# VHH binders against q9lxz3, part 22

Target 1, 367 residues: q9lxz3
Amino acid sequence: MVTRRRSKKKKKTKRKKQSSKEKEKYQTFINLPCDLLQLVISRLPLKDNIRASAVCKTWHEACVSLRVIHTSPWLIYFSKTDDSYELYDPSMQKNCNLHFPELSGFRVCYSKDGWLLMYNPNSYQLLFFNPFTRDCVPMPTLWMAYDQRMAFSCAPTSTSCLLFTVTSVTWNYITIKTYFANAKEWKTSVFKNRLQRNFNTFEQIVFSNGVFYCLTNTGCLALFDPSLNYWNVLPGRPPKRPGSNGCFMTEHQGEIFLIYMYRHMNPTVLKLDLTSFEWAERKTLGGLTIYASALSSESRAEQQKQSGIWNCLCLSVFHGFKRTCIYYKVDEESEVCFKWKKQNPYENIWIMPPLNLIDLPLFDHRI
Below, E stands for the ipSAE of ESMFold2; O stands for the ipSAE of OpenDDE; V2 stands for 0.75 times the mean of E and O plus 0.25 times the DockQ between their complexes.

## First folded at step 5 (VHH; framework vhh_7z1x_3)

Design d1 (at its last look DockQ between E and O 0.01; V2 from the best seeds 0.00; counts 0 for: pae O 15.8 > 2, placed apart)
Fold by OpenDDE, look of step 5:
Structure d1 (fold): chain B 367 residues (1-367), chain A 122 residues (1-122)
Amino acid sequence: as target 1 above (367 residues)
Amino acid sequence: QVQLVETGGGLVQPGGSLRLSCTASGFTFSSYGMNWVRQAPGKGLEWLSGISYSGGSTSYADSVKGRFTISRDNAKNTLYLQMNSLQPDDTAVYFCARDYTGKYPEFIFDYWGQGTQVTVSS
């Protein structure tokens, strides 16, 4: 009668050990360092991000925090000779050639949120173009001067998309035109010109938190609030005049940066104080990488210290017959001046790729 | 820091009504289009409604058209979703999302709330 008791004890111990190993396996994912978790989640498409957010509180927090689009910008080069475009991913150091015959005769005006604003000076046509999807959103025609700058607030697929440009600067008046998504026509606003008498052309425009910031070639900063239909010229001037080589203005999460390139000198980085509207020189970009181009500049916060790309200015350069990029470390004395030259503003621009790069026909591994 | 906080979710009977709120902070709310998106259990994300920065333009998914109303109070930095004639199929987590780039069915919003649970059950 004694023999039956031994068999039941062995089954209980095996189930407990399997449950502990399964718990340990689940514990391994739950205990991922926050950085690693964020890294993994950052690679998830939105649908998967949402799914992942249901796993646990830690994952939920990480997922929500990363529902912000953080992609590395790509460089798009516009050929002078043909309707060819070269996309360059600096992170992967990969080039892709694209052809957009539909953009024949068009020049780039601005880039933001993965969209190009394209203008045809012969037809006065303006359109948004997504080089990744080939989507096109036409805008009402607008005559633009060759050096006229234009910007938009966000992707044209957004209901909040707003185009902005200064169409005229006279001695007495500034004329601003804005276009809201799905509007029938451009809105024209006229303001008194409070700019100093120097022939001021706008060179840089950025949108931040509902406001367009416009930098003149003389270093004057103006702002336009579309919601208030308000225009103001700020009294603050950058402490340094723009160098001969270039000036780049960019926005990152509400912060506005201005970068001056000087011949044979290190770039100067300025940050706008949004309270005082004064420019302050910065020795660091706070972990940002700025992808700079004449018409628009993109910024990215690099979370991974490991990429070696930290506090960098990324600039387009020619290497032989191909466009490439150079990284300038802002906190280091780099000989960037020998490698970078001022370029035609319309030859290249940074563009944000879509989050789901895998689905981009551009990377058809058939090469 | 940009924050979106959804409130107003809960349990409601079929045919009932709920009003969701999304409070925005850390950005100029009046300058951005806003959206409501939901995710039902075991289903993908579903865009429901969008509203322009001024509130002058609204859009709705066919699934909620005539039942749901999106509105906003820019002075209060708040987005609303009035949900009427709720059905069991409306059971989902409801998210507020700020416009970045998005066209249904491809939605890319730059900021999301945590979501609020809506359960429609008898």
Scores: ipSAE 0.000, ipTM 0.226, lowest interface PAE 15.8, mean pLDDT 81
Fold by ESMFold2, look of step 5:
Structure d1 (fold): chain B 367 residues (1-367), chain A 122 residues (1-122)
Amino acid sequence: as target 1 above (367 residues)
Amino acid sequence: QVQLVETGGGLVQPGGSLRLSCTASGFTFSSYGMNWVRQAPGKGLEWLSGISYSGGSTSYADSVKGRFTISRDNAKNTLYLQMNSLQPDDTAVYFCARDYTGKYPEFIFDYWGQGTQVTVSS
């Protein structure tokens, strides 16, 4: 099943002239007929629609009512050597270079609900950052190891926002830290280590229906239910073939998808059965497009099928001195080995822009 | 050339105290966070404590919180670990380690000392 979004148009209204010369000229400018204004605005590309929405209240209302926004995720690239931040919109196939001095020395941890979670390993600072508004919400400091993953449940503007990380794994114990908004300190919980006795790291964390699902590098799936303060290692293991060079995990409408990438074969797609906690291999993404990045991934079902962006993995690539993305069609079979090159997990991440872009700073016109 | 040299280990009775030192050279010490890590006999590595580059923030593993205190003197290029209420389970080699602070981290810690032995026994 594929859903579609169509532009909305209003019927024309007829307006009769009955005003004086001065009143007519003034009213013509500020009282443009609604249907005529909406027709003109409906032909603007999104960037010009956003600019037009800043003109006055009447234009703002018309721009918002006719705006058809492709809710494509945007890809943020984090430069290895400087503090430049490159934002890529695949719908426009354009890169915009930005500077966020407030993020100097920070690396990304996770992305959800239009927010980034950022960590400075030198100062132990942790903060939420919204690249669309530049809002910043500091969190209590915490030391994190390089291979330590941290996730959050929802936007930090919600009183329900919960941060989650596994801080240590010993022979006998797993230590979990959580932070609930406005708490004074991190809450520490200790559980018996039920994982394989070799050292384990977590590769993927997804929050779904009140629970954090955590996948280890060995393919073990665990869950943490913060409302019950409950940790358990689940019985199912995804079929992982030899030669895997990475994975992506995401949630869409309560369903958990796992994609294994390989050097020598096409990616495999797995779906978690939430009743049995067993993994089933799938031949399709069920109409989803997964925008894949190592720390967190985005998914969408409202893609327009005619663009070829349907049942796809959207992967970051570097080609011809440009950073772009490609779309790998999951339903496509080939004898050619899929050649995806594993990237540094902190190099990029997908983020969903807000649906109402009228309040965004104009990235091309900022300092 | 980056060097970290731990001193202050030795034999101590249960309930006793020790103060470990880590002298740094070959880098701007005040630009890096520093850590203590230990390895008990037959066990893996255990992170104990970290301190930010300025000393403004500290963090502790739950196993040592309240008993161990990390500190630094940036004028003397020295990291410290005050260990109180020592028990036989604290017997280990103790390492000083420098934070890896690159934007794309490829290591947890990029430089380590050789370690100093701490033995808690009657």
Scores: ipSAE 0.000, ipTM 0.363, lowest interface PAE 12.4, mean pLDDT 75
ESMFold2 (binder alone), look of step 5: mean pLDDT 89; pTM 0.898

Design d2 (at its last look DockQ between E and O 0.01; V2 from the best seeds 0.00; counts 0 for: pae E 22.2 > 2, grease 24.3 > 24.2, placed apart)
Fold by OpenDDE, look of step 5:
Structure d2 (fold): chain B 367 residues (1-367), chain A 122 residues (1-122)
Amino acid sequence: as target 1 above (367 residues)
Amino acid sequence: QVQLVETGGGLVQPGGSLRLSCTASGFTFSSYGMNWVRQAPGKGLEWLSGISYSGGSTSYADSVKGRFTISRDNAKNTLYLQMNSLQPDDTAVYFCARDWSGKYPEYIFDYWGQGTQVTVSS
């Protein structure tokens, strides 16, 4: 009677081993560490991101999370010959050609929060344009001099949006014009000219904490507070005059930076002391990457040290027949002078892409 | 060849009026915005007024606002500046200037007339 019990135990052990091996084969792609998965997905074009999001819940979450992460500015190049625009994503190293016939005759004035300020010198038309959605917000007409700078505080979709420009500088007076969101007309303010007698043109304008900061070509800094209708020229001057190659001013979380480019020299970084209103030279950008263009510059704090993009100045360059960008490490001696040349201010500008790239009609069918 | 010719300048008493004309040739006048600019003795150029290609939009410097009126006749290829309530400080050479129709990098004003002298004196 004893003999029958031995045979049943052997069959159960073989089935358990086969099931474990089959489970191991299917686990290979599903169990990617989240970080690795995100890394892989981050390299996917949007179309493939969408496809990847259909694989499983984990992939879906990863894909959606990364769709939000394109926090790096994009470069828009404006064609000289036609109404074509080239959009470049430095993170993906991808280019896209766009056509905006509605912007025929317009030139760019400023960029912030994913919007372009566009001006037509023949019609005196001014408008906000979102290249990603093709939304257009017209402004009241305004005559502008060729070298006149403009800036705005935030997206025109906000009721707090302020547009600012200096329309006239005479020996005695400065005329400022501001436009408030949903206003019917420009507000004009006139102040005594306290700028030094040298014909100073404004080269850079940034908005920070309710105030427009205006830098002249001679290095004078002025501020305008719209809330107080207050204009002041600050006594402080940068320790170095802007070089012939380029001058860029940017704002980041209430801090104002000025970058000077010199031929065959490393860029000089200055930070404005908001208490003393003096410029102090900095050896580092504090982890910031500055995407610099002549009309406006964007700044980003790169959280991931892993991208190698830390303390960098990103500049537009022309390589062959293609527009691209170069990263210059501010804390390292780099030969930027060989790669970068001063460009026409109106030829290109940095723009922030929307957080939800999925909604970008631009990346549809042709890429 | 693009040509701009200003006329209508002269001597006027304070409080008087003048009408300047600028005749354009050598280009499609109706396709370009136009401007008036002046230069007083020993002073720099001062923009006074601009008008869009169609004439539908006009702009003025604060110094002349309410006193000067810019207009154009595209059929006659002529730009006008009506100047009222003239003051001694308005003494200058007055120029018409054409807007650039192309995209930047070109300057907004690419062509200028030779100018016409306006003298306001008692």
Scores: ipSAE 0.000, ipTM 0.240, lowest interface PAE 14.3, mean pLDDT 81
Fold by ESMFold2, look of step 5:
Structure d2 (fold): chain B 367 residues (1-367), chain A 122 residues (1-122)
Amino acid sequence: as target 1 above (367 residues)
Amino acid sequence: QVQLVETGGGLVQPGGSLRLSCTASGFTFSSYGMNWVRQAPGKGLEWLSGISYSGGSTSYADSVKGRFTISRDNAKNTLYLQMNSLQPDDTAVYFCARDWSGKYPEYIFDYWGQGTQVTVSS
């Protein structure tokens, strides 16, 4: 009965006056299941953890009652019907639900440094949002086409923050818009279109070492250097096998990684050679974990000890009505063919929480 | 012209077996992953199984795991589906489909056969 469980929890609140027998039963009822679940989840090998979508709903819900300090990226899910949002921590396999009325009517564009770039296609409003602090930094309005991508270089609290988007591609020209912090308006630049297909779209944008790298849906890699106001299409194409149904790109310490997904083959991992701009296939991520989402991805070189989450690709999955993720360890063989289904890019994105998460107002009593 | 031709359908009793074939022409068959899908009367399309370009990897929908087996012979440009333990709700038109090759990412499969009818009835 609900009321009887509440009465037992009230007896724990008065533990100084309680008998030792009642204190022991209350402690085991409330504390041990949560502590045991945390220990079990943290000790699973990757192949057992990759079945996270089959984890019991009751065990997941028990984990979200704990307040912990987190250093791994979180996956944020956006509701299609209201202003509710689900945050998922894959390292502890816990979820929490939050309400951000500030984002009503907005869709996500990009994530970096703990900030989301958000766009309202009806009002043309553009803003940065930090879901951990609820800080909001509005940007000048801009009209954007349906599948137009936009990225930024660093947190909007930095005087070095630069927004970047490709606004149009014609037969002979490409148009880029940038916005530098404290500028009065968007800067427009027009360049020769060195892509020989005017229907190309950019599906991945990564900022690394002062430049934006842009990958097209056809596998062409372009570079925009804002310090030189320079745009060019780079030579070489990643070795892409037929039947790819999506890709992810991320940066870690100046190195750029590209992952191609397939329905009938294991994902392939590629690393860009920054001297030749050629792609090399890798059998290992070198201890790196990539948290993949369609608009931007996160990476970490180190995971929590004894978690088993290292050297892997972390992918969003949907089991029943609950969201979770799976881990694909890139240097292991699998007996079961891995199948990826492409998801709506605006449904989720990875974001990095701040180091002192438990001290923030958003995560004190609300998580 | 890309062509995919399915054969091997027919009428079978419950619990029976059929083997479907799909002969490909007009493209380099060994460069593409292939799939089987079906459409029951008055229903939408249901993906059943896929196989990589080399045949080294296969995948199955939960509804057919353990009963259906996909295979390919790249020397004969032919895709196969072995269907065992058939039941009345397996009645459908069965299509082979080529994986898309990248130009139109909204298409999961870019070419389809005409289909072959499978009917499971006593």
Scores: ipSAE 0.000, ipTM 0.106, lowest interface PAE 22.2, mean pLDDT 72
ESMFold2 (binder alone), look of step 5: mean pLDDT 88; pTM 0.889

## First folded at step 7 (VHH; framework vhh_7z1x_3)

Design k1 (at its last look DockQ between E and O 0.01; V2 from the best seeds 0.00; counts 0 for: pae E 7.2 > 2, placed apart)
Fold by ESMFold2, look of step 7:
Structure k1 (fold): chain B 367 residues (1-367), chain A 122 residues (1-122)
Amino acid sequence: as target 1 above (367 residues)
Amino acid sequence: QVQLVETGGGLVQPGGSLRLSCTASGFTFSSYGMNWVRQAPGKGLEWLSGISYSGGSTYYADSVKGRFTISRDNAKNTLYLQMNSLQPDDTAVYFCARDYTGKYPEFIFDYWGQGTQVTVSS
């Protein structure tokens, strides 16, 4: 209970002002304009489905919760035993240790819409897991190589959820496997390989505007459009050399951002021009914060309200404590350069928690 | 596993003092230069002070010279920051950080602590 200054006039004014703020808050919630719901909906992946009306109601509640408290994506750290999971909220600097026995032997593949895609490399089992509700949705088995990436388009509760992976790359061909909800088996598609002939691995996958964007370790960007069953390598290359210490790629409101990490230099931020499919370097993230992790990243924007955390990369510190994060403000020149080392991709990932956090199962330390 | 744990943060009134500690484990503490860095809300990372591996050389940002004192106890694997004459602008999360290049601070940090909150307000 720290205050700047107190006086009888200020306390009386503060008490009346506080009562008006509480009345205004409840009245604003009741009469909130539909355009706020439209703004929240515009942040969803461009996939309108049968759940749109329910999502709109849910996101209306999220807008109210966001106005009252400031929440961020959470970092999930996966224990070496796979028995304990640490969720860390960097905005409140709080953690929660949870146990998910149902995930024993699984590693993470991707995070989106509050869901994790999990894979057991010994049994070839694949499942979606929601750590906030503990819902589990099993998928057909698939063998995956250790360095093979897999992504999905939206929550598995949608009938339009699509899983995507590149199974093999040969000199002449590239093989794609997809799984569309309620299908009996994986669909295999083969395309001519248009990547340059040096060895390439896909490091980053994002889904945006109905297509998967795939970035190689050499900076080549490929596109897979599942509605057209179409694969191609896009002509543009980032104007800077690929980061020596890895990269992150994320989507926000249909825009695609790439961040290259270097050992002794500030990160480079790039934005994809969706008309030309060329990369443009950006000096700033604007009003965005990117929560970066190796397999998938999260983004967050604040509207007119100053949160104190904007235009930042949120990065895990190199395990100097069990879990910690640093916000790197992109638009400031700093003498501080930090060595960021590409981490084991399966050790942690960002996930967006629901805004209604009270009474969630994940906060019960005795499962 | 390399670990750095900061303690000693808290609430203090303007003009007050705090002493921060950073306990190191999982590496040979006496072989590395150490640093203090802070981040205020909505601001970038600000380097404050550094100390050589032996404690024989100390370095300070202009913003804290004369108010802050860095020291280390290699027998206890502990880094310290004595902060005097604190003002509201000193409100931040304070991190200790290991210098990547070793014995002398070179402003490239590879391991960081979780941080400790310092709040200066009345």
Scores: ipSAE 0.013, ipTM 0.522, lowest interface PAE 7.2, mean pLDDT 74
Fold by OpenDDE, look of step 7:
Structure k1 (fold): chain B 367 residues (1-367), chain A 122 residues (1-122)
Amino acid sequence: as target 1 above (367 residues)
Amino acid sequence: QVQLVETGGGLVQPGGSLRLSCTASGFTFSSYGMNWVRQAPGKGLEWLSGISYSGGSTYYADSVKGRFTISRDNAKNTLYLQMNSLQPDDTAVYFCARDYTGKYPEFIFDYWGQGTQVTVSS
């Protein structure tokens, strides 16, 4: 009886070692941390920035964001003789000459968001002009004093664009005029004059968070809220009176700065406390660059030190007896004078170039 | 405070020349048109000349046209009046005045200097 020992073939279950193919997470450049992405994009020339913006949504956003950050204002000079305009990029030290015969007889009043406010004192015509696109947006005529200050809130392409001016200051009353984009008429508002009895003229006007801030030659600050149709004179005064040599007011992300420049003195920077409405001196710009001109001033928070124009004041002013553009580093208390054309600081204005510089006329490299 | 100070006045012989200066302070001089106005004894105010904020435009009364030249140096905050071929009838107090309206001929002057005496006499 041969007991056939049934050899139980142990089925070696070949445990298929699922080689965890570590999915080499191809760390695609798409997954770059935002800070690194920004760093990389910040080093790209504009052409490559544009290309990079086509990669993905994240890259697009980063690219556009950096384009905005790195765009420095240009200085525009208005020729008195031949309707020529000279645009100067201080960052690149490049000049571009433009001709706008359509602006013959017009003077500049204000600049913001790449647009010029132009006024013809003979015809009383007002228009918005984009020197980069040559777009023109006419407005209803307005009689104004030739030295009257005007400001607008944003580009006239926006329906929220509001133009503001004070047309009359009497002992008892202030007359304000506002114009909304595409309106047929000016809105007139009259308020009681609460300014000090001395004839105050408005020297600087800026728009911030729905409010127009108006600085007088005596250093009084008034505000106009168009939404509330409200006018008020603030009690606070800057510690120094605006001098005849340079007073500039600018807005940056809701903050209001005032720059004083006296003859043979370093510029002083003040920041407005919006709670107390007091001016406080600032010894640092915190990375902000302010481009100041008599009619309007621009401000930029620049991340890149590339142009040498970083964390400084760029002023087109009378320095001593000379007309010059001054770069002043607030933190270092150092001044660098750039030899620029002898220009009247009141005949030039800062303007923001468009983000798409590709369509800009070629800088004449011949200079 | 806005201040205008005229200088350069004095005694001059008929046919002589004089240059007046007006120094401005307390405001952005380059933002305003400026004017010269005179007042002769027993007469009213007479506008003589105006200059735009930039100096690009100048205006003259017929009485002084061809003889007087208005100019400005915005860097020095100074207005000038070059007066040539002075006559006895030019004897007056000469004032510098800031223009508020910029509307010719309806100028409104908001600030005036104290004036400088010009006497034309043999």
Scores: ipSAE 0.022, ipTM 0.388, lowest interface PAE 6.0, mean pLDDT 81
ESMFold2 (binder alone), look of step 7: mean pLDDT 88; pTM 0.884

